# VH-VL binders against Putative bifunctional riboflavin kinase/FMN adenylyltransferase (ribF): the designs that were tried, part 26

Target 1, 179 residues: Putative bifunctional riboflavin kinase/FMN adenylyltransferase (ribF), of Geobacillus thermodenitrificans (a4it50)
Amino acid sequence: MKVHEANQGLTLPGSVVAIGAFDGVHQGHQAVLRQAVERSRQLGVESVAYTIDPPPRCRFQGSRMLTTLQEKLDRFAVLGLNHAVVAHFDERYAARRVDAFIRELTALNPREVIVGQDFRFGRNREGDVALLRRHFPVRIVQTVCCADGQRISSTRIRELIERGEWEQSTVLLGWPLSS
Key: E = the ipSAE of ESMFold2; O = the ipSAE of OpenDDE; V2 = 0.75 times the mean of E and O plus 0.25 times the DockQ between their complexes.

## First folded at step 18 (VH-VL; framework fv_iratumumab)

Design y1 (from w6 with heavy chain I106Y, light chain H30R; at its last look DockQ between E and O 0.86; V2 from the best seeds 0.84)
Fold by OpenDDE, look of step 19:
Structure y1 (fold): chain C 179 residues (1-179), chain A 117 residues (1-117), chain B 107 residues (1-107)
Amino acid sequence: as target 1 above (179 residues)
Amino acid sequence: QVQLQQWGAGLLKPSETLSLTCAVYGGSISYYYWSWIRQPPGKGLEWIGYIWHSGTTDYNPSLKSRVTISVDTSKNQFSLKLNSVTAADTAVYYCARDWGLYAFDYWGQGSLVTVSS
Amino acid sequence: DIQMTQSPTSLSASVGDRVTITCRASQGIRSWLAWYQQKPEKAPKSLIYKASSLQSGVPSRFSGSGSGTDFTLTISSLQPEDFATYYCLQYDEYPWTFGQGTRLEIK
């Protein structure tokens, strides 16, 4: 897998792009990423994971980071992604207009963009899937739930870890706990 | 196709407030940014500011203290207010659709605003 | 702010001439440069976006090139309707800024 910095000149003739913070690369994230790889193979293009580091919740809310950037990238590689694009998440990035993000994606010539159900982007999270669909074909991946019917989320995993529920955390992550 | 129509008072006295409105036809105001640009007679173009449909704005630092851009999504319109005008604010004012891929691609017809005592 | 400097400020040419207008940015703006045509008492018209992409409906005699700091607008064969003022615009960084304009007059 090739790793790129955001807005550093990566151009592709076509791609399938999965977008998300992907903190922990938990089972919900894996569903998105695996679909990106599968779709890219079907379409004969390369797959891209567009990710943000650090995760927004970690940057602005002081939440525990589930996965280091390197761990995240390693897991992307295991899942078969051809490219990872890493955006540095800071105040400047958070203040970007929605069309700045659209411009960035355009360089990847997305045949398909894959996101989660609650995907938002741009300043104040003003960009939504509806806006994204005006520019790219967008596929929304169904929310992945655990055995008890609850949604798998980074937030929930953090809470489990904080409570010392290691086995449950590992199940939701789909990977061994790194720390 | 998208079309922008402007209106507002064209003659002001110093210290008054400039007020212009731009209506968007042929498209929803919700999917693009919207900017105001001005051009003094015989001079170049100056970007004033932009607005997103939620009300998020950004202004040219040179005018920020006097400028307010607002949006009315129910009317598919956005407006410009410029306070404390002087002769230096005499210009043709344009509204325009604002998008990062294309910059300003659709323009209003322009509104001449003259500030004179 | 990023300053945009156009050259020349004005030029005279004849129908059929090849005309080139230059725009220089005070700092790198990648390819986020647009060209506009403005006729008297009319709003600017978009010609080129992203340095070299022709806007829809614009004649193919118009072309844009360049990246970084130096950009050019070329009219391969000047037509009577092309006499106007041309502006470059950087839209890489806010505030977006225009060049001072180039007035193209008939010789």
Scores: ipSAE 0.895, ipTM 0.943, lowest interface PAE 0.5, mean pLDDT 95
Fold by ESMFold2, look of step 18:
Structure y1 (fold): chain C 179 residues (1-179), chain A 117 residues (1-117), chain B 107 residues (1-107)
Amino acid sequence: as target 1 above (179 residues)
Amino acid sequence: QVQLQQWGAGLLKPSETLSLTCAVYGGSISYYYWSWIRQPPGKGLEWIGYIWHSGTTDYNPSLKSRVTISVDTSKNQFSLKLNSVTAADTAVYYCARDWGLYAFDYWGQGSLVTVSS
Amino acid sequence: DIQMTQSPTSLSASVGDRVTITCRASQGIRSWLAWYQQKPEKAPKSLIYKASSLQSGVPSRFSGSGSGTDFTLTISSLQPEDFATYYCLQYDEYPWTFGQGTRLEIK
């Protein structure tokens, strides 16, 4: 797997791009990332995980990171991603016009862009899925649940860890907890 | 094909407020930035500021204290106000569609604004 | 702010000539450069975006090249309707900034 900074200007002749913070690379994220890998193989193009570090919740809300960046990248590699593009998330990145993100994605020549529901980007969160669809084919992935119907999310996993519910948190995460 | 038509006052006295409106035809104002650019007679072009359809703006630092750009999505229009004008603000003012892939790809016809001495 | 310097400021040429206009940025702008044509009392018209991509409806005699800091607009065989002022624009970072212009005059 090749790792790139977002500002390096990676260019590909075609791709499938999954976008997210992917904190913890929990089982919900794994479903998205596996879909990107599978879809890229079907289309004969490369798979890309476009990820933000640190996750916005961790930077702005003080939420605990579930993984280091390197642990997240290692998990992407285990899942079979061809590329990871890492965007450094700070006040400058958060203040960018929406078309700065569109430029970065355009260079990857995505055959599909895969995002979660309610995905937002750019200054004042003004970029949305409707904007992405004006430029790229977009697949929205739905919330992934356990067999009990409970939602898998980084927030829920952090809450379980804070309560000491280690076994349940590991089940939702699908990896050993970070040290 | 997108077309921009602009109108507004052409003759002002010092300290007055410049006010221009730009209407967008053949496309929606949503999902693009919209800019104002000006050109003093016989001189080059200067970017003034932009607006997103949500109302978010950014302005050229040299004009920021005096500029207000607004948008009315129900009318498919956006507007420029420039306060406290002086003779140095005499220029042709243009509205333009503003997108990071294509720069300013559609322009209004221009409005000459003259500020008396 | 990124300064854009065009050369030459004025140029005389004849119909049929190959004309080259250059634009230099004060810092790297990758390929985020556009070229505009402006005739007297008219709005600028987009010719080239992203340094080398020809805008829809623009004649193929216009071409753009360059990256980083140095960019060129070329007109391969000048036509009577090409006499105008040409501007470059960097649109890598706000505020977007124009070059000073190049006036192309009939000889």
Scores: ipSAE 0.786, ipTM 0.890, lowest interface PAE 0.7, mean pLDDT 90
ESMFold2 (binder alone), look of step 18: mean pLDDT 93; pTM 0.940
OpenDDE, look of step 18: ipSAE 0.883; ipTM 0.935
ESMFold2, look of step 19: ipSAE 0.773; ipTM 0.884
ESMFold2 (binder alone), look of step 19: mean pLDDT 93; pTM 0.939

Design y2 (from w6 with heavy chain H53Y; at its last look DockQ between E and O 0.90; V2 from the best seeds 0.84)
Fold by ESMFold2, look of step 18:
Structure y2 (fold): chain C 179 residues (1-179), chain A 117 residues (1-117), chain B 107 residues (1-107)
Amino acid sequence: as target 1 above (179 residues)
Amino acid sequence: QVQLQQWGAGLLKPSETLSLTCAVYGGSISYYYWSWIRQPPGKGLEWIGYIWYSGTTDYNPSLKSRVTISVDTSKNQFSLKLNSVTAADTAVYYCARDWGLYAFDIWGQGSLVTVSS
Amino acid sequence: DIQMTQSPTSLSASVGDRVTITCRASQGIHSWLAWYQQKPEKAPKSLIYKASSLQSGVPSRFSGSGSGTDFTLTISSLQPEDFATYYCLQYDEYPWTFGQGTRLEIK
């Protein structure tokens, strides 16, 4: 797997791009990322995880990161992604016009862009899925739940860790806890 | 076949307010930035400011205290107001579509605004 | 703000000549540079975007090149309708800024 900084301008002849913070690469994230790998193989192009480091909640709210960046990237590699594009999240990045993000994606020549239900981007969260669909084919991935219907999310996993619920946090995460 | 048509302005006296409107035909104002640019007669081009179709603006620092750009999505239009004009504001004013992939790719026909001395 | 400097400020040329106009940015702008043609009392017309991409409907005698800080517009064989003023524009970051213009006149 090749790792790129977003500001380095990776260019591909075609791709399937999954976008997210992917903190922890929990089972919900794995569903998204596996779809990106599967779709890329069907379309004969390379798969890309476009990810933000640190996750916005960690940067703005002080939330605990579930993984280091390297741990996240290692997990992407285990899932079979061809590329990871890492955007450094800070105040300047958060203030960018929406077309800055569109420029970055356009360079990847995405045959499909895969995002979560509530995806937003750019200054004042002005970028939305409708905007993305004007430029790229977009697939929205549904929220993944456990068999009991409980939503899998990084927030839920952090809450379980804070309460010392290690077994349940590992189940939702889908990876061994760091030793 | 997107086209921009602009109107307003003409002859102003010092201290008056310049007001121009730009209408978008053959396409939607939505999901673009929209800019105003001006050009004094025989001189170069100066960016004034932009508006995102939902209302977020940014302005050239040299004009920021006097300029307001507004959008009316129901009319598919956006507008420029420039307060307290002087002779230095005499220029042809253009509206333009503003997008980071293609720069200013569609322009209005231009409006000459003359501020008397 | 990124300063854009065009050279030359004006030039004279004959039909059939190869004409080159340059634009220099005060800092790197990658390839986010556009070229415009403007005739008297008309709005600018988009010629080239992203340094080298030809706008739809623009004749192939126009070409652009460069990256970083130095950019060139070339007209390979000048035609009578090409006498105009040419502007570059950096659109890497706001405020987007224009060069001062190059007036191309018939010799």
Scores: ipSAE 0.754, ipTM 0.867, lowest interface PAE 0.8, mean pLDDT 90
Fold by OpenDDE, look of step 18:
Structure y2 (fold): chain C 179 residues (1-179), chain A 117 residues (1-117), chain B 107 residues (1-107)
Amino acid sequence: as target 1 above (179 residues)
Amino acid sequence: QVQLQQWGAGLLKPSETLSLTCAVYGGSISYYYWSWIRQPPGKGLEWIGYIWYSGTTDYNPSLKSRVTISVDTSKNQFSLKLNSVTAADTAVYYCARDWGLYAFDIWGQGSLVTVSS
Amino acid sequence: DIQMTQSPTSLSASVGDRVTITCRASQGIHSWLAWYQQKPEKAPKSLIYKASSLQSGVPSRFSGSGSGTDFTLTISSLQPEDFATYYCLQYDEYPWTFGQGTRLEIK
């Protein structure tokens, strides 16, 4: 897998792009990423994982990071992604217009963009899937739930870890717990 | 097919407030950024600020303290207010649609605003 | 702010001439450079975006090139309707800024 910094010149003739913070690369994230890989193979293009680091909650709310950037990238590679684009998430990034993100994605020539159900982007989270669909074909991956019917989320995993529930957190994560 | 039509004050005295409105025809104001640009007589162009259709704004630092841009989605319009005008604010003011890929791609016809004692 | 410097400030040419206008940015703006044409008492008209992409409806005699800091607008064969003022615009970083303009006059 090739790793790129956001807006550093990566241009592809076509791609399938999965977008998300992907903190922990938990089972819900894996569903998004695996679909990107699968679709890219079907379409004969390369797959891209576009991710932000650190995650917004970690950057601005001090939440525990589930996965280091390197761990995240390693897991992307295991899942079969051809490219990872990493955007540094800071105040400047958070202040970007929605069209700045659209412009950035355009360079990847997405044949499909794969996102989670509640995907938002841009300043004040003003960008939504509807906006994204005005520019790219977008596939929404349904929320992945655990056996008890609850949504798998990074927030939930953090809470489990904080409570010392290692087995349950590992199950939701789908990977061994990070250090 | 989208067109912009603008209207507002023409002649102002110093310290008054400039007020201009731009209406979008042939399309929705939604899902676009809308900017104001001005051009003093015989001079170049200066970006004033933009508004996202839901109300988020950003302004040129040179004018930020005096500028307010607003939007009325129900009327498919957005407006410019410039407080405490001086002779230096004399210019043709343009509204425009802007997008990161294309910059300013649609313009209003312009409104001359003259500030004079 | 990013400063845009156009050259020349003005030039005279004849119909059929090849005309070149340059724009230099004070810092790298990648390819986020647009060109506009403005005729007297009219709003600017978009010619080129992303340094080299021709806007819809613009004649093919117009072309743009460049990246980074140096950009060029070229009119391959000047037509009577092309006499106007031309502006470059960087829209890589806010505030977006225009060049000072190039007045193209008939010789």
Scores: ipSAE 0.892, ipTM 0.938, lowest interface PAE 0.5, mean pLDDT 95
ESMFold2 (binder alone), look of step 18: mean pLDDT 94; pTM 0.947

Design y3 (from w6 with heavy chain T56D; at its last look DockQ between E and O 0.90; V2 from the best seeds 0.84)
Fold by OpenDDE, look of step 18:
Structure y3 (fold): chain C 179 residues (1-179), chain A 117 residues (1-117), chain B 107 residues (1-107)
Amino acid sequence: as target 1 above (179 residues)
Amino acid sequence: QVQLQQWGAGLLKPSETLSLTCAVYGGSISYYYWSWIRQPPGKGLEWIGYIWHSGDTDYNPSLKSRVTISVDTSKNQFSLKLNSVTAADTAVYYCARDWGLYAFDIWGQGSLVTVSS
Amino acid sequence: DIQMTQSPTSLSASVGDRVTITCRASQGIHSWLAWYQQKPEKAPKSLIYKASSLQSGVPSRFSGSGSGTDFTLTISSLQPEDFATYYCLQYDEYPWTFGQGTRLEIK
């Protein structure tokens, strides 16, 4: 897998792009990423994981980071992604307009964009899937739930870890717990 | 097919407030940013600020303290207010559709605002 | 702010001439450079976006090139309707800024 910094010149003739913070690369994230890989193979294009690091909650709210950037990238590689684009999330990134993100994605020539159900982007989270669909074909991956019917989320995993519920955390992550 | 039509202002005295409105026809204002640009007589162009349909705005630092851009989605319009005008604010003011891929691709017809004692 | 410097500020040419206008940015703006044409008492008209992409409906005699800091607008064969003022615009970083303009007059 090739790793790129956002807006550093990566151009592709076509791609399938999965987008998310992907903190922990938990089972819900894996569903998004695996679909990107599968679709890219079907379409004969390369797959891209566009990720934001650190996660917004970690950057501005001090929340626990589930995985380091390197761990995240390693897991992307295991899942079969051809490219990882890493956007450094800071005040400047958070202040970007929605069309700045659209402009950035355009360079990847997405044949499909794969996102989670509640995906938002841009400053103040102004951008939604409807806006994204005006520019790219977008697939929404259904929310992945655990056995008890609850949504698998990074927030939930953080809470489990904080409570010392290691077994449950590991199950939701789908990976060994990070140090 | 999208067209912009603007109106308002004209002749102002110093210290008054400039007020212009731009209406969008042939499309919804919800899918693009919308900017105001001005051009003093015989001079170049200066970006004033933009607005998103939610009301999210940003302004040129040179005018930020005096500028307010607003949007009325129910009317498919957005407006410009410029407070405490002086002769230096005499210009043709343009509204324009604003998008990061294409910059300003659709313009209003312009409104001349003259500030004179 | 990013400063845009156009050259020349004015030039005279004849119908059929090849005309080139340059625009230099004070810092790298990648390819986020647009060109506009403005006729007297009219709003600017978009010609080129992303440095080299021709806007819809614009004649093919117009072309743009460049990246980084140096950009050019070229009119391969000047037509009577092309006499106007031309502006470059950087839209890489806010505030977006225009060049001072190039007045193209008939010789």
Scores: ipSAE 0.883, ipTM 0.935, lowest interface PAE 0.5, mean pLDDT 95
Fold by ESMFold2, look of step 18:
Structure y3 (fold): chain C 179 residues (1-179), chain A 117 residues (1-117), chain B 107 residues (1-107)
Amino acid sequence: as target 1 above (179 residues)
Amino acid sequence: QVQLQQWGAGLLKPSETLSLTCAVYGGSISYYYWSWIRQPPGKGLEWIGYIWHSGDTDYNPSLKSRVTISVDTSKNQFSLKLNSVTAADTAVYYCARDWGLYAFDIWGQGSLVTVSS
Amino acid sequence: DIQMTQSPTSLSASVGDRVTITCRASQGIHSWLAWYQQKPEKAPKSLIYKASSLQSGVPSRFSGSGSGTDFTLTISSLQPEDFATYYCLQYDEYPWTFGQGTRLEIK
């Protein structure tokens, strides 16, 4: 897996791009990322995880990161992604016009862009899925639930950790307990 | 296919407010930035500011204290106001579609605004 | 702000000539450069975006090249309708800024 900074200008002849913070790379994220790998194989192009670091909640709200950046990237590699594009998330990045993000994606020549239900981007969250669809084919992924029907999210996993429910939090993450 | 048409008063006295309107035909105002650009007689082009269809704006720092750009999505129009004009504000004013992939790709016909001395 | 400098400021040429106009940015702008043609009392017309991509309806005698800080507009065989003022525009970072212009006159 090759790792790139967003500002390095990676260009591909074709791709499938999954976009998200992917904090923890929990089982819901894994479903999204596996779809990107599967679609890229079907289309004969490379798979890309476009991710931000740190997650916005951690940068501006003090929320605890579930993984280091390196741990997140290692998990992408285990899932079979060809590339990771890492955007450094700060006030400058958050203030960019929506077309700055569209430029970055355009260079990847996406055959498909995969995002979550609440996806927004750019200054004042002015970018949405409708805008994205003007430029690329977009797949919206639905939330993933565990066997008990509860939704898997980084927020819930952080809450479990805060309450000391370590075993359950690890199960929702879906990664081995030891290294 | 998309066309911009602009109008407004062309002759002003010092201290008055410049007011221009630009209408978008053959397409939606939504999901683009829209800019105003001016050109003093015999001189080059200067960007004034832009607006997003949400009403979010940004302005050239040299004009920021005097300029207001607004949008009316129900009329598919956006407007420029420039307060407290002087003779230095005499120029042809253009509206333009503004997008990071294509730059200013569609322009209005231009409006000459003359501020008397 | 990024300053754009065009060369030459003006030039004279004959129909059929090959004409080259250059534009230099004060810092790297990757390939985010556009070229415009403006005739007297008319709005600018988009010729080229992203340094080398021709706008639809623009004759193939126009071409653009360059990246980073140095860019070139070329007209391979000048036609009577090509006598105009040409501007470059950087659109890498706001505020987007124009070059000073190059006036192309009939010799």
Scores: ipSAE 0.752, ipTM 0.871, lowest interface PAE 0.9, mean pLDDT 90
ESMFold2 (binder alone), look of step 18: mean pLDDT 93; pTM 0.945

Design y4 (from w6 with heavy chain T56K; at its last look DockQ between E and O 0.88; V2 from the best seeds 0.78)
Fold by ESMFold2, look of step 18:
Structure y4 (fold): chain C 179 residues (1-179), chain A 117 residues (1-117), chain B 107 residues (1-107)
Amino acid sequence: as target 1 above (179 residues)
Amino acid sequence: QVQLQQWGAGLLKPSETLSLTCAVYGGSISYYYWSWIRQPPGKGLEWIGYIWHSGKTDYNPSLKSRVTISVDTSKNQFSLKLNSVTAADTAVYYCARDWGLYAFDIWGQGSLVTVSS
Amino acid sequence: DIQMTQSPTSLSASVGDRVTITCRASQGIHSWLAWYQQKPEKAPKSLIYKASSLQSGVPSRFSGSGSGTDFTLTISSLQPEDFATYYCLQYDEYPWTFGQGTRLEIK
């Protein structure tokens, strides 16, 4: 798997791009990322995970990160992603216009962009799925809940860890807990 | 084709407020940024600020204390106000469509605003 | 703010000449550079975006090249309607900024 900084200007002739913070790469994230890998193989293009480090919730709300960046990238590699594009989340990134993000995605030539239903981007969170669809084919995939009725989210996993409920948190996460 | 038409008062006294309106024809104001740019006589172009169709703005720091840009999506229009003008604000003012893939690709016809000395 | 410096500030040329105008950015802007033509009492007209892509309806005698900090606009065979002032614009980072202009006159 090749790892790129978002500002490096990676260009691809075609791709399937999954976008998210992917904190912990929990089982809900894995479903999205596996779909990106499978779709890329069907379309004969490369798969890309576009991820933000640190996750915005950690920057704004003080939420605990479930993985280090390197642990997250290692998990992407296990799932079979061809590329990871890492965007450094800071004041400058948060202040960018929505078209800065559109430029980055355009360079990847996405045949499909995969996001969660609540996906927002850009200054004042003014970018949304409707804007993305003006430029790219977009698939919306839920990143919360599973068939067992358990909510699979980074928030729930963090809550379980805080309570010391390690077994349940590991089940939802799908990886060993980071120490 | 998308076209921009602009209008507003052309002769002002010092301390007055400059007010210009730009209307978008042949296309929607939504999902683009919209900018105002000015050009003093015989000089270059200076970006003033932009607005997103949501109403959120950003301004040139040199002007931000005096400038307000507004949008009315129901009328497909956006506007510029510049407070407390001086002779240094004499310029041709342009509205323009603003998008990060194509830069300023559509321009209004321009409005000469003269501030008496 | 990113400063854009055009060279030359003015030049004289004859119909049929090949003309080049350069623009240098104070920092890297990748390929996010546009070129505009402005005639007296008219709004600027978009010629080129993303350094080298011709805007719709622009004659093929216009071309752009460059990346990073150094960019060139070329008119391969000057026509009478090409006498105007030319501006570059960086649109990589806000505030977007224009070069000071190059006035192209009849020799």
Scores: ipSAE 0.661, ipTM 0.826, lowest interface PAE 1.3, mean pLDDT 89
Fold by OpenDDE, look of step 18:
Structure y4 (fold): chain C 179 residues (1-179), chain A 117 residues (1-117), chain B 107 residues (1-107)
Amino acid sequence: as target 1 above (179 residues)
Amino acid sequence: QVQLQQWGAGLLKPSETLSLTCAVYGGSISYYYWSWIRQPPGKGLEWIGYIWHSGKTDYNPSLKSRVTISVDTSKNQFSLKLNSVTAADTAVYYCARDWGLYAFDIWGQGSLVTVSS
Amino acid sequence: DIQMTQSPTSLSASVGDRVTITCRASQGIHSWLAWYQQKPEKAPKSLIYKASSLQSGVPSRFSGSGSGTDFTLTISSLQPEDFATYYCLQYDEYPWTFGQGTRLEIK
């Protein structure tokens, strides 16, 4: 897998792009990423994981980060992604207009963009799937739930870890727990 | 096919408030950014600020304290207010559609605003 | 703010001439540079975006090149309707800023 910094000149003739913070690369994230890989193969293009690091909650709310950037990238590679684009999340990035993000994605020539159900982007989360669909074909991956019917989320995993529920957190994560 | 038509103001006295409106025809105001740009007579162009259709704005720091841009989605219009004008605010004011990939791709016809005692 | 410096401020040319206008940014702006044409008492018209992409409807005699800090607008064979003022615009970072303009006059 090739790793790129956001807005550093990566241009592809076509791609399938999965977008998300992907903190922990938990089962819900894996569903998004695996679909990107699968679709890219079907379409004969390369797959891209566009990720933001650190996650917004970690950057501005001090939440525990589930996965280091390197761990995240390693897991992307295991899932079969051809490219990872890493955007450094800071105040400047958070202040970007929605069209700045669209502009950035354009360089990847997405044949399809894969996102989670509640995907938002841009300053104040002004961008939504509807906006994204005005520019790219977008596939929404349904929320992945655990056996008890609850949504698998990074937030939930953090809470489980904080409570010392290692077995349950590992199950939701789908990977061994990070340090 | 999208066209912009603007109107308002004209001659102002110092300390008055500039008020201009731009209407979008041939398309929806939604899902685009809309900017105001001005050009003093015989001079270059200066970006004033933009608005998203939801009402989110950002302004040029040089004018931020005096500028207000608003949008009326029901009328497919957006407006510019500039408070406490001086002779330095004399310019042709343009509304424009802007997008990150294309920059300003559609312009209004411009409105001359003259500030004079 | 990013400063845009155009060269020359003005130039005279004849129909059929090859004309080149340059724009330099005070810092790297990647390829987020646009060129505009403005005729007297008219709004600017978009010519080129992303440094080298021709806007729809713009004659092929117009071309743009460059990246980073140095950019060029070229008119391969000047036509009578091309006499106007030209502006570059950086739209890499807010506030977006224009060059001071280049007035292209008939010789």
Scores: ipSAE 0.821, ipTM 0.915, lowest interface PAE 0.7, mean pLDDT 95
ESMFold2 (binder alone), look of step 18: mean pLDDT 93; pTM 0.945

